# VH-VL binders against Probable pyruvoyl-dependent arginine decarboxylase (pdaD): the designs that were tried, part 23

Target 1, 139 residues: Probable pyruvoyl-dependent arginine decarboxylase (pdaD), of Prosthecochloris aestuarii (b4s6j7)
Amino acid sequence: SIFPPQCERISVEEGLKSLSPGEITFAVMARNSTNEHGRLIASSIGVALPADESVYGYLSEHHPYGQTEEQSGEYAEDLAATMLATTLGIEFDPNKDWDEREGIYKMSGKIINSFNITQSAEGQNGLWTTVIACAVLLP
Below, E stands for the ipSAE of ESMFold2; O stands for the ipSAE of ESMFold2 at other seeds; V2 stands for 0.75 times the mean of E and O plus 0.25 times the DockQ between their complexes.

## First folded at step 11 (VH-VL)

Design w1 (from u1 with heavy chain S31R, light chain K31N L91Y; framework fv_rolinsatamab; at its last look DockQ between E and O 0.78; V2 from the best seeds 0.00; counts 0 for: pae O 4.1 > 2)
Fold by ESMFold2 at other seeds, look of step 15:
Structure w1 (fold): chain C 139 residues (1-139), chain A 122 residues (1-122), chain B 107 residues (1-107)
Amino acid sequence: as target 1 above (139 residues)
Amino acid sequence: EVQLVQSGAEVKKPGSSVKVSCKASGGTFSRYTMHWVRQAPGQGLEWIGRIIPILGIANYAQKFKDRATLTVDKSTSTAYMELSSLRSEDTAVYYCARDSYWLRSYYGMDVWGQGTLVTVSS
Amino acid sequence: DIQMTQSPSSVSASVGDRVTITCKASQGISNYLAWYQQKPGKSPKLLIYKASTLQSGVPSRFSDSGSGTDFTLTISSLQPEDFATYFCQQYNSYPYTFGGGTKVEIK
């Protein structure tokens, strides 16, 4: 997914002040569930923010089994940032680590920041466990 | 849980081509890195190449570059490996294997297909 | 191409033994090394990736040490299910390459 130019990250508290009851807006959600004992689950949203005010940013979602919070978050963030980098024509080697490519993207001056929002859990037998990560775009 | 199911054994004549399929179930197929590896009878493992479905990029070992083609059909969650100009030395079990990272191989090949025996004989 | 030299080619061992297998890369591969176990007629099974990280569900008796070019797989106390062939693999650079394998046999 893409999002409009000039967006910035705000807190949930600040976002709630901007919403009217019954208002409809765009959201990107990652959701994951398990009832299997010991199964790792995560839900992640990755975000990449361009420096150019005329360029759309990227959102990604990822909801894996068997990944840690860090693994899931990195995946989502990397996907969002790399899709933005591809759109912007930033040269990179897809065989390099995320840490190295992140540095290249930021050094380019075309991507201000990337981050992720992740929730994770480990399942318990016979109990449904659900994790959700969501990004809501405000007008 | 991701499972990889490959097409059945094939017997081919020298000079022909073979196309092996690898159907994935579970997970988001396009979010894997997919590899192809072969093993000649009684021999070790040989990497053929990999494909990154999201970017549509494939990379090949130099030995196979002119004869192998890796493709994916995202709508059926199926990866394909085609090997042309077959020789008797291409007789091997061909495996598909995935890494759960979307871009480079990162977490190792953690899910393997059952293998497809390709026999090349005159 | 990065060549992976694995030794020994075979080892004869008993249940409970400590077994070590070495893998040497012809160039530096950082920590992009994986170990696989393969039993006859079966596909390989991932044991370790990124040189030192145990795959989910793999027993803690398996470990790896090393970095750069020299890596060692250790099975601290061999179990009956561990008799198999073991392969190292680098995935630092194209083409990804495997070691020649080490067959661990019952003594």
Scores: ipSAE 0.325, ipTM 0.769, lowest interface PAE 4.1, mean pLDDT 87
Fold by ESMFold2, look of step 15:
Structure w1 (fold): chain C 139 residues (1-139), chain A 122 residues (1-122), chain B 107 residues (1-107)
Amino acid sequence: as target 1 above (139 residues)
Amino acid sequence: EVQLVQSGAEVKKPGSSVKVSCKASGGTFSRYTMHWVRQAPGQGLEWIGRIIPILGIANYAQKFKDRATLTVDKSTSTAYMELSSLRSEDTAVYYCARDSYWLRSYYGMDVWGQGTLVTVSS
Amino acid sequence: DIQMTQSPSSVSASVGDRVTITCKASQGISNYLAWYQQKPGKSPKLLIYKASTLQSGVPSRFSDSGSGTDFTLTISSLQPEDFATYFCQQYNSYPYTFGGGTKVEIK
């Protein structure tokens, strides 16, 4: 009976009204649900944007069980940023944590921004709880 | 919940190879890293290596890098560990285990397979 | 390779006792340390990761202290289900390595 108060979702109609044909670059959705009492669920989208406008960014999705909002969001953001870093030829050590690798990516000058969009909840017995995160990249 | 089910026990002769499978269920196989750990009878745990399916890379302990091969089949959610040139000291229970982070081990190996006994004897 | 030294190799204890297990790394591992519990014939079970974070579903009687090179697992009041072998593991650098184990036995 308790839901996160700040969760919101972009509607298809709302998004389309704000854009002309060809303005949407990529879209992704992450969904997760549970009917188990006390089960943590999250849905996250990671976003990574290159400095070069001719290169597309990365979107990732992650919908774990048993992770906090912070854990889920970091996972998704790290994945998106690291896949972009790989595409851009940025050298990194896979055995470094996200904080250190994020610094390397930003100092490269090739990745200008990364972030995540996350919705999380805890399940209630016998009730279906669903969390959804969506993102679209614009040029 | 995520479960890892390994292939059955094997008896091998010295000099041969073994390939142990580890099938994942109840999760997104490509979105975590898979580790392989062995335990000789009455002994401690020994890390063999790790594979990162998304990047297509594996890392091995130096001791195993010439004999071990880690692979994945994403279509069947199955990881494999092959160990060649077997010796009697390779007799051990071989475990697959996952870390729920996609890249480095970060959250620890929180799900383990049941183990596969590999016995190397003539 | 980073050597992980556990002490003691075994301990005899009674239900209700406080048990401490020490794990020492041969070089700094920051907080990249995990503790595992293993019962005979079973796979290891994660108790603690990143040196101080209790895995979900693990009783609060388990705790860890330390950082860098010296770590201590504490079981504040031993229960019958806690008789097992305990391993520490570093995952700071390759190869990831385990301590030799500490067997906790009934006295």
Scores: ipSAE 0.358, ipTM 0.760, lowest interface PAE 3.0, mean pLDDT 85
ESMFold2, look of step 11: ipSAE 0.210; ipTM 0.723
ESMFold2 (binder alone), look of step 11: mean pLDDT 89; pTM 0.922
ESMFold2 at other seeds, look of step 11: ipSAE 0.298; ipTM 0.760
ESMFold2 (binder alone), look of step 15: mean pLDDT 89; pTM 0.927

Design w2 (from u1 with heavy chain S31R R104Q; framework fv_rolinsatamab; at its last look DockQ between E and O 0.46; V2 from the best seeds 0.00; counts 0 for: pae E 15.0 > 2)
Fold by ESMFold2, look of step 11:
Structure w2 (fold): chain C 139 residues (1-139), chain A 122 residues (1-122), chain B 107 residues (1-107)
Amino acid sequence: as target 1 above (139 residues)
Amino acid sequence: EVQLVQSGAEVKKPGSSVKVSCKASGGTFSRYTMHWVRQAPGQGLEWIGRIIPILGIANYAQKFKDRATLTVDKSTSTAYMELSSLRSEDTAVYYCARDSYWLQSYYGMDVWGQGTLVTVSS
Amino acid sequence: DIQMTQSPSSVSASVGDRVTITCKASQGISKYLAWYQQKPGKSPKLLIYKASTLQSGVPSRFSDSGSGTDFTLTISSLQPEDFATYFCQQLNSYPYTFGGGTKVEIK
């Protein structure tokens, strides 16, 4: 997915004040569920933002089983950043760990920031447990 | 559960081409790296190349760079290997195999197709 | 290209024997090595990856050691189902080359 230029994080309250009826709001959602006892679930959205304000960033979604919150978020962030790096023509070795590739992307000067939005939970037997991560994009 | 099912055996003449398919079922196709490996009768394993579906990037062993083409069709979760200018020494079982991580080969090739025998005979 | 040299090319052994297979890389590959088992007419099966981690469902009698260039696969007590050909593969850099294989046969 594509992330608009020059985005800034704001509170839900401030965002709602900024919306008009009929205004287009883009939302990205990752969702995961389980009813299995002890199953670790997560939902993550990865974001990568370019340094060039005229270039679109990338979003990714990831909803794994058996990953920690950190693992899930890192994977989603990696995916978004790697898609952006590929689009920008940044050379990298796909066989290297995320830590090394993140350094290359950041030092290229073309990817200014990456982050993730992650929710996680552990399932209870016989009860549905659901985790949702969302990002709403405002103009 | 992830399974890789390959197309059937082929008999080819020297100088022709073959295209082997590898259909993935279960799991997320774009999250995996697909490798191609061959094994001549009575011999060892030879890595041909790999493709990352989400990036569309393929890498090849030098021996195969001018004759092999790896492609994917993400809509059908199918990988393809085409080998041109076939010779008798290309007679082998051709395997597709996945790596469980999409950018790094930490886990090796944990799921293999059943193999496709390609026989090149005059 | 990194050349992977396996030794020996074959081993004659009995059930219960300890079997050791060596794999040498022509240059450093850190711990990025996998071991596979292949029985006649079948696809290879992953045994060990990252030169230390046993794949799920693989018996504990399989182990390995090594880093850098020299690696060893050990079967501590050979079982009837272990008669097969074993391959190492380096996963450090393209091309991901295999060793020549070691056939473990009934003595």
Scores: ipSAE 0.000, ipTM 0.529, lowest interface PAE 15.0, mean pLDDT 80
Fold by ESMFold2 at other seeds, look of step 11:
Structure w2 (fold): chain C 139 residues (1-139), chain A 122 residues (1-122), chain B 107 residues (1-107)
Amino acid sequence: as target 1 above (139 residues)
Amino acid sequence: EVQLVQSGAEVKKPGSSVKVSCKASGGTFSRYTMHWVRQAPGQGLEWIGRIIPILGIANYAQKFKDRATLTVDKSTSTAYMELSSLRSEDTAVYYCARDSYWLQSYYGMDVWGQGTLVTVSS
Amino acid sequence: DIQMTQSPSSVSASVGDRVTITCKASQGISKYLAWYQQKPGKSPKLLIYKASTLQSGVPSRFSDSGSGTDFTLTISSLQPEDFATYFCQQLNSYPYTFGGGTKVEIK
């Protein structure tokens, strides 16, 4: 997904202070569940913010099995940032690790920030375990 | 749970072409890279190329660049590898394999098809 | 192309033995290395990726060490199901070349 220009990340506390009835523009949610003992699950939202105030940002969602919180978050963040980098024509080597490519994106001056929101868990037999990650856009 | 099912064995004459299919079930087909790898009888593994459907990118080993064509059909979650100008040394089992990461292959190929034997002989 | 030199080509070993397989790249590949196990008539199975990370469901007796150009796969205590051929693969740059393989055989 894309999101409007000029968005900034704010804390949940700051966001709640800014809320009024009817003010939520958009919400994106990633959800994952398991009842398998020992199954790793995660839900992630990746975010990439462009430096240019006239350009849309990118959101991604990812809900894998068998990935750690770090792996899942990295994947989602990488996806969002790489989609934005592709749209912006940033040169990068697709054969390099996220750590190296993230540096290239940041040095380009065209991607100001990227981050992820991830929740993870390990399933237990006989119990449904659900993880959710959510991003809410405010006008 | 992702599974890759390949088309059946082929017997071909030198100079002809072969097109092997690889159908994915489960998971998001278009967001992950599909690789093609072959193994001649009693030999090691040889990487042919890969395709990333979401980016519209295919890359090939130089050895295969002018003979191999990788395509996908997103509507059927099926990848195809076509190899032309076949020679007897192209006799091998051909595998499709999904890497474990959508853009970068540093996670390796975590899901493999069962393999398709292509025999090239007169 | 990056050449992957794998050694030894074969190893005769007994259950319980420690087995070490070496893979050397002709140029630096950072941590972009994977190890695969292949049994006769079967597709390869991913064991380790990113030159250190075990694939889900792979026993802890499998480990990897190294970075840059020199990598080692170790099976700390060989089990009957570990008799197979092992391949390394570099994932740094196209073509994603494999080592020649190491066949681990029963002594």
Scores: ipSAE 0.006, ipTM 0.587, lowest interface PAE 11.5, mean pLDDT 83
ESMFold2 (binder alone), look of step 11: mean pLDDT 88; pTM 0.923

Design w3 (from u1 with heavy chain S100N, light chain L91Y; framework fv_rolinsatamab; at its last look DockQ between E and O 0.28; V2 from the best seeds 0.00; counts 0 for: pae E 6.8 > 2)
Fold by ESMFold2, look of step 11:
Structure w3 (fold): chain C 139 residues (1-139), chain A 122 residues (1-122), chain B 107 residues (1-107)
Amino acid sequence: as target 1 above (139 residues)
Amino acid sequence: EVQLVQSGAEVKKPGSSVKVSCKASGGTFSSYTMHWVRQAPGQGLEWIGRIIPILGIANYAQKFKDRATLTVDKSTSTAYMELSSLRSEDTAVYYCARDNYWLRSYYGMDVWGQGTLVTVSS
Amino acid sequence: DIQMTQSPSSVSASVGDRVTITCKASQGISKYLAWYQQKPGKSPKLLIYKASTLQSGVPSRFSDSGSGTDFTLTISSLQPEDFATYFCQQYNSYPYTFGGGTKVEIK
């Protein structure tokens, strides 16, 4: 998914003030579930923002099994940032460690921020456990 | 378990082309890096190239850049390598191999297909 | 292209021996090195990546040392299942390249 130009992150509190009951808006959702005992699940949304606010950024969705909350969130951020870097024509090797690639992205001056929203859980046998992460886009 | 199953052996004439398939099972195919490596009889390993479906990019060794084409079909979790203008020196076992967590770090080619023998003669 | 020079090309050894295989890059590759084991008629198997990290299920008798241009794979006490050909591989820059291989044979 794309992060529209001229958009910025706001708090949930600030966003809720802009919404009315029954209003329809765009959302990006990552969802995951399991009924297997001990299975790690996560749902992550990664975001990468360009320095030029007139250019689109990227949103990624990741819903893995067997990853920790930290691993899932970092993967989602990495994916969003790497997709943006590819679109912006930044030269990099995707097989290099994140720390080195992040340095290249930042040295370019074209990518200013990345973050993630992640929810995680561990499954219980015979019970469905579901995790959802969501980003709501306000006009 | 992640498993890679390749298409069967091929016998080809010089000047023709070959397309080898590599079907993945298990894991999230779109996030793999899929490599292609060949090994001539009694020889070492030679990297042909790789494709990263989620980024939509492929990179090739210069030696193969004008003759090899790497593609994927995400709906069937299948990677393909096509090599054209075949010569006798292209006789080799062709492997597909994936790496596991490429976006944070290279984990090496930790799952390999069984190999596909391509013989170019006559 | 980065040339990977692997030596020796073969080594004859007995069970229990310490085996050392060297791999030299034609230019710096930092820690971006992997080692593979291949038995006759089989696909290669990953042993080590990032020049130090053992793949899951690989015995601790396998280790790697080095960075930059000079790397070694060490098998501290050779076992019967370790008779195979070993390859190093750099992934610092495209094209990724392999060493010529080292065949570890029973003496």
Scores: ipSAE 0.039, ipTM 0.668, lowest interface PAE 6.8, mean pLDDT 84
Fold by ESMFold2 at other seeds, look of step 11:
Structure w3 (fold): chain C 139 residues (1-139), chain A 122 residues (1-122), chain B 107 residues (1-107)
Amino acid sequence: as target 1 above (139 residues)
Amino acid sequence: EVQLVQSGAEVKKPGSSVKVSCKASGGTFSSYTMHWVRQAPGQGLEWIGRIIPILGIANYAQKFKDRATLTVDKSTSTAYMELSSLRSEDTAVYYCARDNYWLRSYYGMDVWGQGTLVTVSS
Amino acid sequence: DIQMTQSPSSVSASVGDRVTITCKASQGISKYLAWYQQKPGKSPKLLIYKASTLQSGVPSRFSDSGSGTDFTLTISSLQPEDFATYFCQQYNSYPYTFGGGTKVEIK
């Protein structure tokens, strides 16, 4: 997914202060669930912000089984940043790790920030466990 | 829970082609990469290639580049490996395997299909 | 292509023994090495990836040391279920390549 130019990350607290009743806004959600004992689940949203304020940013979602919070977050962030890098024509070696490619993207001067929002859990037998990660875009 | 189920064993004549399927269940099919590896009877493992569904690209070992074709059908969550101009040396068990990363192999091939025996004989 | 040389090709061992398997790359592969276990008639099973990270559900008696070109898989105390063939694999650069395998047999 893409999102409009000139967006910035803000805290939930700041976002709530900016909202008025009746406003329409967009949300992107990743969710995952399990009722299996010991099953590792995560939900992640990745975000990549371009340096050029006139360019759209990218969002990704990822809801894996068997990945740690760190692994799931890295996946989502990498996906968002790499799709933005591809759109911006940044050259990269797809066989390099995220850490190395992140450096290349930032040194290009075209991507200023990337991050992820991740929730994770382990399932308990006989109980449904659900994890959700959301990003809300304010006008 | 990701599971990979491959098509059944095949017996082929030299010079023909084979297409092995690998159907994935559980998880999001496009969220990982699919690798193909073969093992001749009593021998070691040999990497054939991989396909990255999100970017729509495949990479092959040089040995197979002119004979192998990797494809995916996202609507059925199925990966395919086609090998043409078969020789007796191509007799092997062919495996599909996934890495739970969308691009390169990061986490190793942690889920494998059961294998498909392809026998090439006259 | 990066060649992966495993040694020994086989080892006879008893339950409780410490077993060491080496894997040498013809060129530097950083930490992009995985180890697989394979039992007869079965698909390979991932044990270790990124040269040091134990796959979930794999017992702690399995470990790896090394980086660059020289890597060692250690089974600190063999169990009955550990008799199998072990393969290393580099995934630093294309084509990905496997070692020749090491068969761990009952003495």
Scores: ipSAE 0.159, ipTM 0.721, lowest interface PAE 5.2, mean pLDDT 86
ESMFold2 (binder alone), look of step 11: mean pLDDT 88; pTM 0.919

Design w4 (from u1 with heavy chain S31R, light chain K31N Q55Y; framework fv_rolinsatamab; at its last look DockQ between E and O 0.46; V2 from the best seeds 0.00; counts 0 for: pae E 11.4 > 2, SAP .5 > .496)
Fold by ESMFold2 at other seeds, look of step 11:
Structure w4 (fold): chain C 139 residues (1-139), chain A 122 residues (1-122), chain B 107 residues (1-107)
Amino acid sequence: as target 1 above (139 residues)
Amino acid sequence: EVQLVQSGAEVKKPGSSVKVSCKASGGTFSRYTMHWVRQAPGQGLEWIGRIIPILGIANYAQKFKDRATLTVDKSTSTAYMELSSLRSEDTAVYYCARDSYWLRSYYGMDVWGQGTLVTVSS
Amino acid sequence: DIQMTQSPSSVSASVGDRVTITCKASQGISNYLAWYQQKPGKSPKLLIYKASTLYSGVPSRFSDSGSGTDFTLTISSLQPEDFATYFCQQLNSYPYTFGGGTKVEIK
């Protein structure tokens, strides 16, 4: 998904102050579930913010099995940043790892920030475990 | 839970082509890389190529670049591998496999299809 | 192309044995190596990726050591369900080549 220009990351506390009761806004949710003992699950949202305040940013969603919190978040962030980089015409080598490509994207000066929102858990046999990550866009 | 379900076995004549399908369910098809791997009877695994659905680009082993075509249909969450100019040595089980990284195979191929036997009469 | 030389091609072992399988790359592949298990008539299953990381749900008796060009898969105490063929794969550069396989069979 894309999102409008001039968005910036704010704290949950600051965001809650900005919302009015009954107000409707756009949200992105990533959800994952398991009932298998020992199965790692995660839900991640990746975010990439362009430097150009007239350009849309990118969001990604990722719901893996068998990945750590770090791996899941990195995947989602990489996806969002690379989609934005492709839209902006940034040259990169797809065979490089995220650390190297992230450096290329940020040194370009066209992507000022990327981050992820990730929740993870390990399943318990016979019990459903669910993880949810959310990003809310404020007006 | 992610599953890959492939089309059924095929019997082909030399010189013809085959198109194997691989339908993904229980996950986000466009966010992962889809690989194709084959295994001749009694032999090891051979990598054919991969496609990145969200970017729409594919890479192939040199051996297959002139004969193989990888495509996706995002609306049906289905990947396709077409192999042309079939020969008897193309007789193999063909697998689709998802890696857990959408670009470089960082995490390995963690979900595999059940395989599709393609038999080319000699 | 990077060639992956896997040895031995076959090993005969009993339940409880320690089994080691080696995989050698023709050039450096850093830690971009995966190990797979395949039973007859079945698709491969991922065991280990990035040379040392166990995939989710894989028993801790499976481990890997090595980096660069020389890698070893170890099964510390062989179980009945471990009789299978094992493959390494390099994921450093295209084509993503596999080793020739190692069949672990009942003595």
Scores: ipSAE 0.172, ipTM 0.745, lowest interface PAE 5.7, mean pLDDT 86
Fold by ESMFold2, look of step 11:
Order: structure tokens, then sequence, then C-alpha cells
Structure w4 (fold): chain C 139 residues (1-139), chain A 122 residues (1-122), chain B 107 residues (1-107)
């Protein structure tokens, strides 16, 4: 997914102050669930913010089985940042670790920030376990 | 569970082409890198190339760049490897293998298909 | 291309022995190395990635040491099920080359 230019991250608390009941807004949600004992699940949204105010940012969704919170979040962030970097023509080595590539993206001056929003859990015997990560665009 | 199931063994004549399929299940197909590796009888493993389905980008070992074509069908979660201008030395078992993280090669290929024997003989 | 030189090509050992296998890269590959086990007629299985991290479900008798260009796979106490051929692979740059393999035979 893409999102409009000139967005910035704000806290949930600040975002809630900006909304009135009945308003319509854009949201991206990653959801995962299991009723299998011992199954590791996560839901992640990755975000990449461009420096150029005329350029759209990228959002990614990831809802894996068998990944830790860190792995899931890094994957989602990696995907969003790499899609943005590819669109912007940033030179990088896709074989390198995320940490190294993130440094290249930042040094380019074309990507201001990248981050992820992740929730994880491990399923318990017969019980439904659900994890959700959500990003909401505010006007 | 993630599983990779490959098409059956093939016997081909020199100069022809072969197309091997690799169907993925139990995971998000488009977000993982699919690699292709071959093993000639009694020999070691040889990396052919890889494809990143979400980006549509493939990279090949120099040896295969003009003969190999990697493609995907996202709707069926199936990867394909086509090798043209077959020679007797292309006789090998061909494997597809998934890298768990499409840009983090340091995780290696954690799920492998069962292999497809391709025999090139006149 | 980065050449991966694996030695020895073959090892005969007894159950309980410590077995070591060396893999050397022709240039620096940082920690971007994986080890695989392959039994006759079977697909390779991932043992170790990122040079030192044991893959899920792999017995703790398998370990790796090294970084940069020189890496060593160790099986601390060889078991009958460890009869196999072992391959290293560099994942630093294309093409992702493999070592020539080391066949571990039970005496």
Amino acid sequence: as target 1 above (139 residues)
Amino acid sequence: EVQLVQSGAEVKKPGSSVKVSCKASGGTFSRYTMHWVRQAPGQGLEWIGRIIPILGIANYAQKFKDRATLTVDKSTSTAYMELSSLRSEDTAVYYCARDSYWLRSYYGMDVWGQGTLVTVSS
Amino acid sequence: DIQMTQSPSSVSASVGDRVTITCKASQGISNYLAWYQQKPGKSPKLLIYKASTLYSGVPSRFSDSGSGTDFTLTISSLQPEDFATYFCQQLNSYPYTFGGGTKVEIK
C-alpha cells in the first residue's frame, strides 16, 4: 500500500484527540489468529516515510506464523522501506542485512524514517488467540 | 507448515527446454524469495538463481543468465524455472528452496522442494 | 564470484567422535554463511544460518565458529543419523555459491 505525501507519525493519544465520532478515515490493518497450541503468530505494519513532500510513502502488511515480534516487524519495515527505495532509485545491495540497508536508505536523504507496528502472541490449547496491528491515516 | 512440491521427473533431448514447477503452501508466497539449485549426479550443489515474487525481480548466476528464466504465478503460489538449450551436462536434480526472509540472505534456505530429476539424453 | 573451499572432502568417523568441517571463502562474507545436511536421495536441510545460529529443531551437537572468511562446522558427538554430506553456502553476494561438500561416513 501507499499513503499520501506529507504524513508524519503521531501518538495514538494525539490521534484520538483529532477524531470525532462518525468521521471517515483510511486505515490499514494486519490481523492474525490461531487456535493451535504453541503456534507463534504476529501481525505487523511496516512504514516508510519519504523526504520529498511530493512523494507517497509505503505501508506493508505482514501476518506470519513462526516468527518472533522482532522478525515480523523487521520484515514488514524492510518491505516498506525497500519498496520505497526501489521506487526512488536508491542504490542498495538487497543481499545485505536490514541494518546495513537501513543505513544506506537514511544516508540517501530520500527516506526520512522507517518503523513498524507489531503485535505477537503464541496460541494456547483450543483457545482462539488474535493479534492486530493497525495504522490509521488522519486528515 | 510451509511445503514446496515440485513437478515430476523429465527426460529431455539435447537442445530442448524444460520447465519445472514448484508449488508453495502454508505461507505468504509473494513475500519470500524462491531460489533454484541443482545437483548433478555425484556432484555438489549449484545455485542457479532466485526470484522475489512481490517485486517481480529475478537474479541469475552468470553461467545461467542467457538460458534460465524464473517466473511466478502468484494466483497459484507456484514458481517456475525454465532452462533452454539443454545439454547432457544439465542432467541433474533441480530443487526449489525458500528463503524465509526475501532480503535477509543470512537466514538461508529453510524449506526445500523434493527435487525434480531432469535427464538430458539423445 | 566468491569461491567456497570446503575440507575435507570425506571423513570416516565412529559414533561418539567429534567431527570438524572447514569452509573458507575467497573474500570476506561477514556472517552470511549457512550450513546444510543432505542424506542420499533427500533434499538438503538447513542446520545453521548467520554463521552461528542453530536452525529450529537441529540438535545442539551441531555448532559453528568463525567469521569473515574461515568457518568451521563441528559435530560434538557423532550419531548414526549424522551420516550425510554437509555443504556450506555463502549468502553475501550473487551468485550464492556452495562449498564442494564433505561426506561424513560412519566406520
Scores: ipSAE 0.007, ipTM 0.573, lowest interface PAE 11.4, mean pLDDT 82
ESMFold2 (binder alone), look of step 11: mean pLDDT 90; pTM 0.936

